# Designs tried in a protein design chat: miniprotein binders against q96jn8r1131to1294. Part 11

Target 1, 164 residues: q96jn8r1131to1294
Amino acid sequence: TLEFLENHGKNILLSNGNRTATRVASYNQGIVVINQPLVPQLLVQVRIDFLNRQWTSSLVLGVITCAPERLNFPASACALKRAAWLLRGRGVFHNGLKICEKFGPNLDTCPEGTILGLRLDSSGGLHLHVNGVDQGVAVPDVPQPCHALVDLYGQCEQVTIVNP

## First folded at step 11 (miniprotein)

Design km5
Fold by ESMFold2, look of step 12:
Structure km5 (fold): chain B 164 residues (1-164), chain A 96 residues (1-96)
Amino acid sequence: as target 1 above (164 residues)
Amino acid sequence: DEKERKIEEIIYRAFELSDKGELEEALELIVEAIRLAVENKDEDLLVWAIYIIANIAQELGDPELLEKVLELAEEAYELTEDPEIKWLIEYLEQDK
């Protein structure tokens, strides 16, 4: 079954059989990683459970292509120095370099209840799903193996893994 | 390693400034971080710093700066053989 890894950001509390992640302090230190690598038939979905509108930016989604079990996570996903492809706002980033200005919806405006999904296609392209609707290829040809990552950043205080 | 931590903090600060649109200040910081990473022989931080200066150069839309960044990336690749730098070189060459 899909769960968040026990290796996570220091402000995260895992619950619900490690399927729910809550950021319990501050605005950062909220990185969580899904325990299985993505494969073409696997759709990883999380629901946004709680938002705190005190902050302006919201969650970051993406993948990492290095082994997550012993990785030292930075305070924010944007500080991942290598092996990271991230969706933030409407932008797509690789290791801090913006490679696409606009893709999919603005993640900073997704309301509570939104279900966000990540999967690989048969060519290794990374797809974003929003409420069951495929938004297309965010990143062509992602190196494998890779793991889905969520940074409960800013507004986003809780997400839960949900089945497709 | 206090020197490594300091360099990492400078790189992230440059990224934050760039994200806020303070591109000239970001550029000054990242150039300093690159110098320190080279001096400290920190290949991992050098690679990351090159990604950040590439982003700053892209945001500035400065073709002469982008040429210098590509040159730096080529030098870093010869030193490190890091596949992350190889990817960046290919990305920068394709976009221009």
Scores: ipSAE 0.834, ipTM 0.926, lowest interface PAE 0.5, mean pLDDT 92
Fold by OpenDDE base, fold request of step 13:
Structure km5 (fold): chain B 164 residues (1-164), chain A 96 residues (1-96)
Amino acid sequence: as target 1 above (164 residues)
Amino acid sequence: DEKERKIEEIIYRAFELSDKGELEEALELIVEAIRLAVENKDEDLLVWAIYIIANIAQELGDPELLEKVLELAEEAYELTEDPEIKWLIEYLEQDK
Protein backbone atom coordinates (compact mmCIF):
# COMPACT_ATOMS: atom_id res chain seq x y z
CA THR B 1 0.00 0.00 0.00
CA LEU B 2 1.02 3.59 -0.53
CA GLU B 3 2.23 5.30 2.62
CA PHE B 4 4.44 8.14 3.66
CA LEU B 5 7.86 7.08 4.85
CA GLU B 6 8.79 7.43 8.50
CA ASN B 7 11.71 9.59 7.44
CA HIS B 8 10.04 12.98 7.13
CA GLY B 9 10.24 16.62 8.06
CA LYS B 10 10.50 17.50 11.71
CA ASN B 11 7.09 19.16 11.91
CA ILE B 12 5.18 16.28 10.35
CA LEU B 13 2.89 13.95 12.24
CA LEU B 14 1.78 10.86 10.37
CA SER B 15 -1.57 9.21 10.98
CA ASN B 16 -4.16 7.01 9.32
CA GLY B 17 -1.71 4.22 8.67
CA ASN B 18 0.88 6.76 7.51
CA ARG B 19 -1.43 7.86 4.71
CA THR B 20 -2.14 11.23 6.28
CA ALA B 21 0.54 13.83 6.93
CA THR B 22 -0.10 16.83 9.15
CA ARG B 23 2.28 19.71 9.71
CA VAL B 24 1.76 20.50 13.36
CA ALA B 25 4.10 23.45 13.79
CA SER B 26 5.47 26.50 12.00
CA TYR B 27 5.25 26.94 8.23
CA ASN B 28 7.97 24.55 7.09
CA GLN B 29 9.82 21.35 7.95
CA GLY B 30 6.97 19.54 6.25
CA ILE B 31 8.51 17.26 3.64
CA VAL B 32 7.10 13.77 3.20
CA VAL B 33 7.96 11.07 0.70
CA ILE B 34 5.76 8.25 -0.54
CA ASN B 35 7.19 4.81 0.08
CA GLN B 36 6.74 3.17 -3.31
CA PRO B 37 8.72 4.47 -6.25
CA LEU B 38 6.79 5.72 -9.22
CA VAL B 39 6.46 3.23 -12.02
CA PRO B 40 4.90 3.80 -15.40
CA GLN B 41 1.11 4.05 -15.39
CA LEU B 42 0.85 4.11 -11.61
CA LEU B 43 -1.11 7.13 -10.48
CA VAL B 44 -0.16 8.38 -7.04
CA GLN B 45 -2.56 10.92 -5.58
CA VAL B 46 -2.79 13.11 -2.52
CA ARG B 47 -5.69 15.22 -1.35
CA ILE B 48 -5.27 18.62 0.20
CA ASP B 49 -7.10 18.26 3.49
CA PHE B 50 -6.47 21.54 5.24
CA LEU B 51 -5.16 24.94 4.26
CA ASN B 52 -4.14 27.80 6.51
CA ARG B 53 -5.12 30.85 4.51
CA GLN B 54 -2.84 33.14 6.49
CA TRP B 55 0.03 32.12 4.23
CA THR B 56 0.51 32.86 0.56
CA SER B 57 2.60 29.93 -0.65
CA SER B 58 1.29 26.39 -0.54
CA LEU B 59 2.49 22.84 -1.03
CA VAL B 60 5.27 21.75 -3.31
CA LEU B 61 4.84 18.53 -5.25
CA GLY B 62 7.46 16.56 -7.09
CA VAL B 63 9.87 13.67 -7.15
CA ILE B 64 13.30 12.82 -5.83
CA THR B 65 15.71 10.42 -7.47
CA CYS B 66 17.84 9.64 -4.45
CA ALA B 67 17.27 7.16 -1.67
CA PRO B 68 14.57 8.72 0.50
CA GLU B 69 15.12 6.63 3.60
CA ARG B 70 18.43 8.25 4.45
CA LEU B 71 17.76 11.80 3.37
CA ASN B 72 18.36 14.62 5.77
CA PHE B 73 15.42 16.76 4.83
CA PRO B 74 15.90 20.50 4.67
CA ALA B 75 13.30 22.89 5.99
CA SER B 76 11.72 23.17 2.55
CA ALA B 77 11.84 21.25 -0.69
CA CYS B 78 13.29 24.31 -2.39
CA ALA B 79 16.45 23.69 -0.41
CA LEU B 80 16.97 20.22 -1.83
CA LYS B 81 20.39 20.51 -3.38
CA ARG B 82 20.16 17.62 -5.84
CA ALA B 83 17.98 14.90 -7.32
CA ALA B 84 14.87 17.06 -7.02
CA TRP B 85 12.17 17.84 -9.59
CA LEU B 86 9.55 20.10 -8.08
CA LEU B 87 6.26 21.72 -8.99
CA ARG B 88 5.74 24.98 -7.13
CA GLY B 89 3.10 27.51 -7.98
CA ARG B 90 3.01 27.31 -11.74
CA GLY B 91 6.70 26.61 -12.09
CA VAL B 92 8.75 23.48 -12.52
CA PHE B 93 12.15 23.38 -10.86
CA HIS B 94 15.17 21.11 -10.97
CA ASN B 95 17.61 21.63 -8.10
CA GLY B 96 16.57 25.25 -7.85
CA LEU B 97 16.65 25.93 -11.57
CA LYS B 98 13.32 26.94 -13.04
CA ILE B 99 12.88 24.83 -16.15
CA CYS B 100 9.28 25.79 -16.85
CA GLU B 101 7.63 29.12 -16.12
CA LYS B 102 3.98 28.27 -16.53
CA PHE B 103 2.64 24.77 -16.07
CA GLY B 104 -0.81 23.62 -15.08
CA PRO B 105 -2.85 25.26 -12.39
CA ASN B 106 -1.23 27.33 -9.69
CA LEU B 107 -0.58 25.01 -6.78
CA ASP B 108 -0.64 28.00 -4.45
CA THR B 109 -4.32 28.55 -5.20
CA CYS B 110 -5.62 24.99 -5.14
CA PRO B 111 -8.42 24.77 -2.58
CA GLU B 112 -9.01 22.17 0.07
CA GLY B 113 -10.26 18.96 -1.41
CA THR B 114 -8.08 19.24 -4.49
CA ILE B 115 -6.61 15.91 -5.48
CA LEU B 116 -3.14 16.10 -6.96
CA GLY B 117 -1.64 13.18 -8.78
CA LEU B 118 1.69 12.18 -10.26
CA ARG B 119 2.15 9.59 -12.96
CA LEU B 120 4.99 8.46 -15.18
CA ASP B 121 4.14 7.67 -18.76
CA SER B 122 5.81 5.02 -20.86
CA SER B 123 8.36 7.54 -22.13
CA GLY B 124 9.46 8.64 -18.68
CA GLY B 125 7.44 11.82 -18.66
CA LEU B 126 6.08 12.97 -15.33
CA HIS B 127 2.43 13.98 -15.52
CA LEU B 128 0.49 16.10 -13.09
CA HIS B 129 -3.14 15.23 -12.48
CA VAL B 130 -5.55 17.66 -10.88
CA ASN B 131 -8.88 16.26 -9.73
CA GLY B 132 -8.45 13.42 -12.15
CA VAL B 133 -7.57 15.60 -15.13
CA ASP B 134 -4.20 15.06 -16.77
CA GLN B 135 -2.46 18.42 -16.98
CA GLY B 136 0.26 17.13 -19.25
CA VAL B 137 3.95 16.46 -18.90
CA ALA B 138 5.67 18.53 -16.23
CA VAL B 139 9.05 16.85 -16.67
CA PRO B 140 9.70 15.08 -19.95
CA ASP B 141 12.35 12.60 -18.83
CA VAL B 142 12.55 11.78 -15.14
CA PRO B 143 15.36 9.55 -13.92
CA GLN B 144 14.16 6.32 -12.41
CA PRO B 145 13.65 5.13 -9.82
CA CYS B 146 12.03 8.17 -8.29
CA HIS B 147 9.74 8.81 -5.35
CA ALA B 148 6.87 11.23 -5.06
CA LEU B 149 7.49 14.04 -2.62
CA VAL B 150 5.10 16.45 -0.95
CA ASP B 151 6.25 19.50 0.93
CA LEU B 152 3.54 20.67 3.28
CA TYR B 153 4.58 24.28 3.13
CA GLY B 154 2.88 27.53 4.05
CA GLN B 155 -0.84 27.13 3.57
CA CYS B 156 -0.82 23.37 3.29
CA GLU B 157 -1.09 21.76 6.69
CA GLN B 158 -2.51 18.34 5.89
CA VAL B 159 -2.64 15.93 2.98
CA THR B 160 -3.84 12.37 2.58
CA ILE B 161 -2.88 9.73 0.07
CA VAL B 162 -5.99 8.70 -1.83
CA ASN B 163 -6.76 5.97 -4.30
CA PRO B 164 -7.53 6.74 -7.92
CA ASP A 1 30.89 21.20 9.50
CA GLU A 2 30.58 24.92 10.07
CA LYS A 3 32.00 25.91 6.70
CA GLU A 4 29.68 23.58 4.85
CA ARG A 5 26.69 24.92 6.75
CA LYS A 6 27.68 28.47 5.97
CA ILE A 7 27.99 27.77 2.28
CA GLU A 8 24.64 25.99 2.22
CA GLU A 9 22.99 28.94 3.88
CA ILE A 10 24.46 31.35 1.39
CA ILE A 11 23.33 29.23 -1.54
CA TYR A 12 19.81 28.95 -0.23
CA ARG A 13 19.67 32.66 0.51
CA ALA A 14 20.77 33.34 -3.03
CA PHE A 15 17.97 31.12 -4.27
CA GLU A 16 15.40 32.90 -2.13
CA LEU A 17 16.51 36.28 -3.38
CA SER A 18 16.46 35.05 -6.93
CA ASP A 19 13.00 33.62 -6.45
CA LYS A 20 11.57 36.97 -5.45
CA GLY A 21 13.43 38.91 -8.12
CA GLU A 22 16.31 40.33 -6.10
CA LEU A 23 18.70 39.15 -8.76
CA GLU A 24 21.67 41.45 -8.24
CA GLU A 25 22.03 40.58 -4.60
CA ALA A 26 21.41 36.94 -5.39
CA LEU A 27 24.22 37.02 -7.91
CA GLU A 28 26.66 38.50 -5.43
CA LEU A 29 25.86 35.85 -2.87
CA ILE A 30 26.01 32.90 -5.21
CA VAL A 31 29.37 34.00 -6.60
CA GLU A 32 30.69 34.05 -3.07
CA ALA A 33 29.22 30.63 -2.41
CA ILE A 34 30.90 29.23 -5.51
CA ARG A 35 34.22 30.66 -4.39
CA LEU A 36 33.84 29.13 -0.97
CA ALA A 37 32.73 25.77 -2.34
CA VAL A 38 35.77 25.62 -4.58
CA GLU A 39 38.04 26.69 -1.77
CA ASN A 40 36.67 24.00 0.51
CA LYS A 41 36.60 21.42 -2.29
CA ASP A 42 32.93 20.76 -1.68
CA GLU A 43 31.75 19.26 -4.94
CA ASP A 44 28.12 18.77 -3.91
CA LEU A 45 27.68 22.37 -2.90
CA LEU A 46 29.53 23.52 -5.98
CA VAL A 47 27.09 21.63 -8.16
CA TRP A 48 24.12 23.13 -6.35
CA ALA A 49 25.59 26.61 -6.55
CA ILE A 50 26.05 26.22 -10.28
CA TYR A 51 22.37 25.37 -10.64
CA ILE A 52 21.45 28.46 -8.67
CA ILE A 53 23.67 30.79 -10.65
CA ALA A 54 22.26 29.29 -13.82
CA ASN A 55 18.81 30.17 -12.56
CA ILE A 56 19.92 33.69 -11.72
CA ALA A 57 21.48 34.14 -15.13
CA GLN A 58 18.33 32.84 -16.74
CA GLU A 59 16.15 35.23 -14.76
CA LEU A 60 18.45 38.12 -15.62
CA GLY A 61 18.22 37.23 -19.26
CA ASP A 62 21.94 37.75 -19.55
CA PRO A 63 23.36 35.66 -22.39
CA GLU A 64 26.93 36.52 -21.52
CA LEU A 65 26.46 35.36 -17.97
CA LEU A 66 24.74 32.21 -19.18
CA GLU A 67 27.75 31.49 -21.33
CA LYS A 68 30.02 31.92 -18.34
CA VAL A 69 27.82 29.58 -16.34
CA LEU A 70 28.07 27.00 -19.09
CA GLU A 71 31.83 27.28 -19.03
CA LEU A 72 31.82 26.92 -15.27
CA ALA A 73 29.60 23.87 -15.51
CA GLU A 74 31.89 22.28 -18.06
CA GLU A 75 34.89 22.85 -15.85
CA ALA A 76 33.02 21.44 -12.89
CA TYR A 77 32.06 18.36 -14.87
CA GLU A 78 35.67 17.73 -15.77
CA LEU A 79 36.46 17.70 -12.09
CA THR A 80 33.45 15.92 -10.62
CA GLU A 81 31.87 13.91 -13.43
CA ASP A 82 28.61 14.60 -11.64
CA PRO A 83 25.61 13.51 -13.72
CA GLU A 84 23.64 16.47 -12.40
CA ILE A 85 26.18 18.78 -14.00
CA LYS A 86 26.01 16.83 -17.21
CA TRP A 87 22.26 17.36 -17.24
CA LEU A 88 22.74 21.06 -16.66
CA ILE A 89 25.21 21.36 -19.50
CA GLU A 90 22.80 19.69 -21.85
CA TYR A 91 19.98 21.88 -20.64
CA LEU A 92 21.95 25.08 -21.10
CA GLU A 93 23.03 24.07 -24.56
CA GLN A 94 19.46 23.31 -25.58
CA ASP A 95 18.08 26.51 -24.13
CA LYS A 96 20.49 28.85 -25.91
Scores: ipSAE 0.877, ipTM 0.949, lowest interface PAE 0.4, mean pLDDT 95
Fold by ESMFold2, fold request of step 13:
Structure km5 (fold): chain B 164 residues (1-164), chain A 96 residues (1-96)
Amino acid sequence: as target 1 above (164 residues)
Amino acid sequence: DEKERKIEEIIYRAFELSDKGELEEALELIVEAIRLAVENKDEDLLVWAIYIIANIAQELGDPELLEKVLELAEEAYELTEDPEIKWLIEYLEQDK
């Protein structure tokens, strides 16, 4: 079953059988990682449960291609120095380099109830799904194994895994 | 340790400035961070700093700077053999 790993950002509390992550302080320290690597037949989905509109930026979604169980997470996903492929706002980033300027919807404006999904295609392409609709390939060839990552940043205070 | 933490903070600050569109200030900081990472022999921070200066150069749209960043990445790859730098070189060569 899909769960968030016990290794997570310092401001995260896990609940609902480790399927719900809540950021309980500040605006950062909110990185969570899904416990299973992505494979082509696996769609990892999270629902945005709570937003605090006091902040202007919102969650970051993506993958890491290194082992997550003992990784020391930085305060924000954008400070991951390597092995990171991130969707932020409308941009796609690899280790701080913007590789695509406009992809999919603006994550900073997604409302509560939005369901965001990640999956790999057979070529290692990373797909974003929004409310069940495939937005296409964000990253054409992601190294495997990789794990889905969510940074409950800024506005985003709670997400829940909604896969069966 | 202490020097490594300071260099890391400078690199992240440069990223933050570039994210806010303060590209010239970000460039000044990241050039200093690269110099410090080389002096401190910190290969991991050097690799990350090269990613950040590559982004700054790309955002500036400065072809001369992008060419210098590619040369720097090639030198870093000869030194480190880090696959992250190899990926970056291939990326920069595709669309320069």
Scores: ipSAE 0.848, ipTM 0.933, lowest interface PAE 0.5, mean pLDDT 92
Fold by ESMFold2, fold request of step 13:
Structure km5 (fold): chain B 164 residues (1-164), chain A 96 residues (1-96)
Amino acid sequence: as target 1 above (164 residues)
Amino acid sequence: DEKERKIEEIIYRAFELSDKGELEEALELIVEAIRLAVENKDEDLLVWAIYIIANIAQELGDPELLEKVLELAEEAYELTEDPEIKWLIEYLEQDK
């Protein structure tokens, strides 16, 4: 069953059978990781439950390609030094290098209730889904195994894993 | 150790400055971070710092700087054999 890993950012509280993550302090320390690697048949989806619009930036979504169970997570996903492929705002980043300027919607403006999905295609391409609509390939060939990651950053205070 | 923590903080600060468009200041910080990572023999921080200077060079649109970053990445790959730096080299070369 899909759950958030117990190894997570320091400001996260897990609930709902570890399927809901809430950031309970500050604006950061909110990294969570899905407990199973992505496989081509698997669509991992999270719903944005609560936003606090006083912050200007919002969640980061992506994958890590190293083993997540014992990683020491930084304060934000943008400080992941390796093995990270991230969607932030409208950009796609690898280890802090912007590899695409405009991809999908601006994550900083997604409203509460938005369902964001990640899946791999048969070529290892990472796809973003928004409310069930495939946005195309964000990253063309992600190393495997990889795990879906959400950073409950800034505006984003709660997400829940939902079934497709 | 304390040196590793300091270097990591400088790299992240350079990233933040770059993200805000303060590219000259970001470049000066990341060059210092690279020097410190080399002195401290911290291969993981060196590789990350090279990713960040590659981003800064890309944002500046400076082809001479991009060539220097590619040379630095190639030297770092000889030292580390880190697959992350191999990926970066291939990425930087795809436009050539």
Scores: ipSAE 0.809, ipTM 0.921, lowest interface PAE 0.6, mean pLDDT 92
Fold by ESMFold2, fold request of step 13:
Structure km5 (fold): chain B 164 residues (1-164), chain A 96 residues (1-96)
Amino acid sequence: as target 1 above (164 residues)
Amino acid sequence: DEKERKIEEIIYRAFELSDKGELEEALELIVEAIRLAVENKDEDLLVWAIYIIANIAQELGDPELLEKVLELAEEAYELTEDPEIKWLIEYLEQDK
């Protein structure tokens, strides 16, 4: 069963059988990780439940390619120093290097109710899905194993894992 | 340990400045962070700092700087054999 790991950002409260993550303070310390690695047949989906539009930036979505159970997460996903492939705003980043300026929707403008999905294709390419629609390959050839990661940053105050 | 946190903070600040488009100030900070990481023999922070200066160089579009970053990455790979630097070298060599 897909759940958020108990190892998460300090401002996160897990609920709904660890399938819902809420940021209960501040604007950061909101990293959560899905408990199972991605495999080609697995689509991990989260729904944006609550947003606070007073912030300009919103959630970050991506994968980490190192074991997440004992990691000390930084305050934000953008400070992950290694093994991180992140979708942020409209860009794609690897360890702070922008590798694509425009991919998929602008995450900073996705409304409440948007369902964001991640999966690997047979070549190890990371795909983004938005409301069930494949946006294509965000990152070619992601090392495995990798885990889906969400940073409930800024605007984003709650997400829930949903079935495809 | 205390010095490692200082270096981390400088690297992250350089990233934030780069994200805001303040590329010259970001470059000054990241160069300092690289020097400190080398002096402190912190291979993990050196690898991350090289990613950040690569991003800054890419955003500047400066071919001379990009070549220097590639040389730095190659030297760091000889020192660390870190797969993250290997990936970065391959990325930079794709002639973006």
Scores: ipSAE 0.838, ipTM 0.929, lowest interface PAE 0.6, mean pLDDT 92
Fold by OpenDDE base, fold request of step 13:
Structure km5 (fold): chain B 164 residues (1-164), chain A 96 residues (1-96)
Amino acid sequence: as target 1 above (164 residues)
Amino acid sequence: DEKERKIEEIIYRAFELSDKGELEEALELIVEAIRLAVENKDEDLLVWAIYIIANIAQELGDPELLEKVLELAEEAYELTEDPEIKWLIEYLEQDK
């Protein structure tokens, strides 16, 4: 069963069998990691449950290639100093380096109810899914094993893991 | 570690500035962070700072700076053998 790990950002409260993450304070400190590593053909999906529109930026989605259980989370995913491949806005970032300028829909403008998915293909390419639609390869060759990461940042105050 | 925290904050601030298009100020900060990381012999922060300066150089579209970043990355790799740096070197070489 896919769940968020107990090791999470300081402002996160887990519920619903650790399938729902809620950021209960401020605009940051909201990183969560899914327990099972991504493997080819596994589609991991989260639904945006609640947005606070007073902020401009929204959630960051991606993967980490380090062990998640004892990771010391920074205030935001953008401050992950290594082993991070992130989708933010329309950009794809690796350790703060923008490796793709325009990819998929703008994550900062996804409405409540949007289902965002991550999937590895047989070649190690990381795909983004939006409401079940494959948006293409965000990262062409992701080191494995890797774990899906969600940063409940800014607008995004709650997400839930959902099955395909 | 107070020094580590300070350097991390500078690196992140440089990233934030670059994200807002304040590239010149970002560059000044990240260069300072690199200096501090080297002085403190902090290899992890050095690697991160190199990624950030690479991003700044990329945003500036400055080929001379990108070349300097590549040289810095190569020196860092000789020191650390960090696979993250190896990846960056390959990325920078392919992006030419």
Scores: ipSAE 0.880, ipTM 0.950, lowest interface PAE 0.4, mean pLDDT 95
Fold by OpenDDE base, fold request of step 13:
Structure km5 (fold): chain B 164 residues (1-164), chain A 96 residues (1-96)
Amino acid sequence: as target 1 above (164 residues)
Amino acid sequence: DEKERKIEEIIYRAFELSDKGELEEALELIVEAIRLAVENKDEDLLVWAIYIIANIAQELGDPELLEKVLELAEEAYELTEDPEIKWLIEYLEQDK
């Protein structure tokens, strides 16, 4: 089954069989990684459970292409040095380089209950799904294996892995 | 170590500034970080810094600076053979 790894950000508390991640302090240190690597046609989804509107930014969603169990997590996904492909706001970033300025819906404005999904296609393209709707390819030709990553940042205080 | 931590902080600060649109200050910081990474022979931080300066150059829309970043990336690849740098080189060349 899909679960968050025990290796996670310092402010994360896992529950519900490690399928729910809650950031219990501050606005950062909230990175979690899903245990199973993404394989073609597998849809991995998380639901935004709770938002704290005092912050402007919200969760970051993406993938890492390094071994997640050995990763030393920075305070935020934006500080990942390598092997990171991230969706933030409407932008797509690779290791801090913005490779797309406007993609899909603005993750900073997604309400509670929104279900966000990631899926690799047969060509290695990373797709974003929003409430079950394929938004298209966010990142072409992502190296494999890769793992889905969620940064519970700013507004986002809790997410839960949900089945398609 | 302490030097590594310092360089990391500078790189991240450069990113934050670039994200806010403070590109000139970001550029100044990232150039310093690159210098320090080279001096400290820290290949991982050098690679990250090259990504950040590429982002800054891209945001500035400065083709001359982008060319310099490409040259820097090529030199770094010759040294490290890091696949992340290879990706960056290909990315920068495709956007010409």
Scores: ipSAE 0.884, ipTM 0.951, lowest interface PAE 0.4, mean pLDDT 95

Design km5
Fold by OpenDDE base, look of step 11:
Structure km5 (fold): chain B 164 residues (1-164), chain A 96 residues (1-96)
Amino acid sequence: as target 1 above (164 residues)
Amino acid sequence: DEKERKIEEIIYRAFELSDKGELEEALELIVEAIRLAVENKDEDLLVWAIYIIANIAQELGDPELLEKVLELAEEAYELTEDPEIKWLIEYLEQDK
């Protein structure tokens, strides 16, 4: 089953069989990684459970292509120095380089209950799903294996892995 | 070590500034970070810094700077053979 790895950001508390991640302090240190690597046609989804309006910005969603078990997580996904492909706001980033200015909905404004999904297609394209709707290819050729990453940042205080 | 941490902090600060639109200051910082990374022979941080300066150059819309970044990336690839640098080179070439 899909779960968050025990190796996670310092402010994360896992629950619900490691399917729920809650950031219990501050606005950062909230990175979690899903245990199973993405494989073609597997849809991995998380639901935004709670938003804390005390903060600005929201979750970052993406994939890493390094071994997640050994990764020392920075305070935010934006500080991942390599092997990172991230969706932040409406932008797509690779190791800090904005490779797409406007893609899909603005993740900073997604309300509670929004279900965000990641899926690799047969050509290695990474798709974003929003509430079950395929938003298209965010990253056209993602190295494999890769793992889905969620940064519970800013407003995003809790997410839960949900099955399709 | 402390040097590595310092370089990392500079790189991240450069990124933050660029994200806020403070591109000139970001550029100054990232250039310093690159210098330090090279001097410290830190290939990982060099790779990261190259990505960040590429981002800054892209945001500035400076074709001359982008060309310099490409040259820097090519030199870095010759040294490291890092696949992520290879990706960046290909990206920058396609974006011309």
Scores: ipSAE 0.879, ipTM 0.947, lowest interface PAE 0.4, mean pLDDT 95

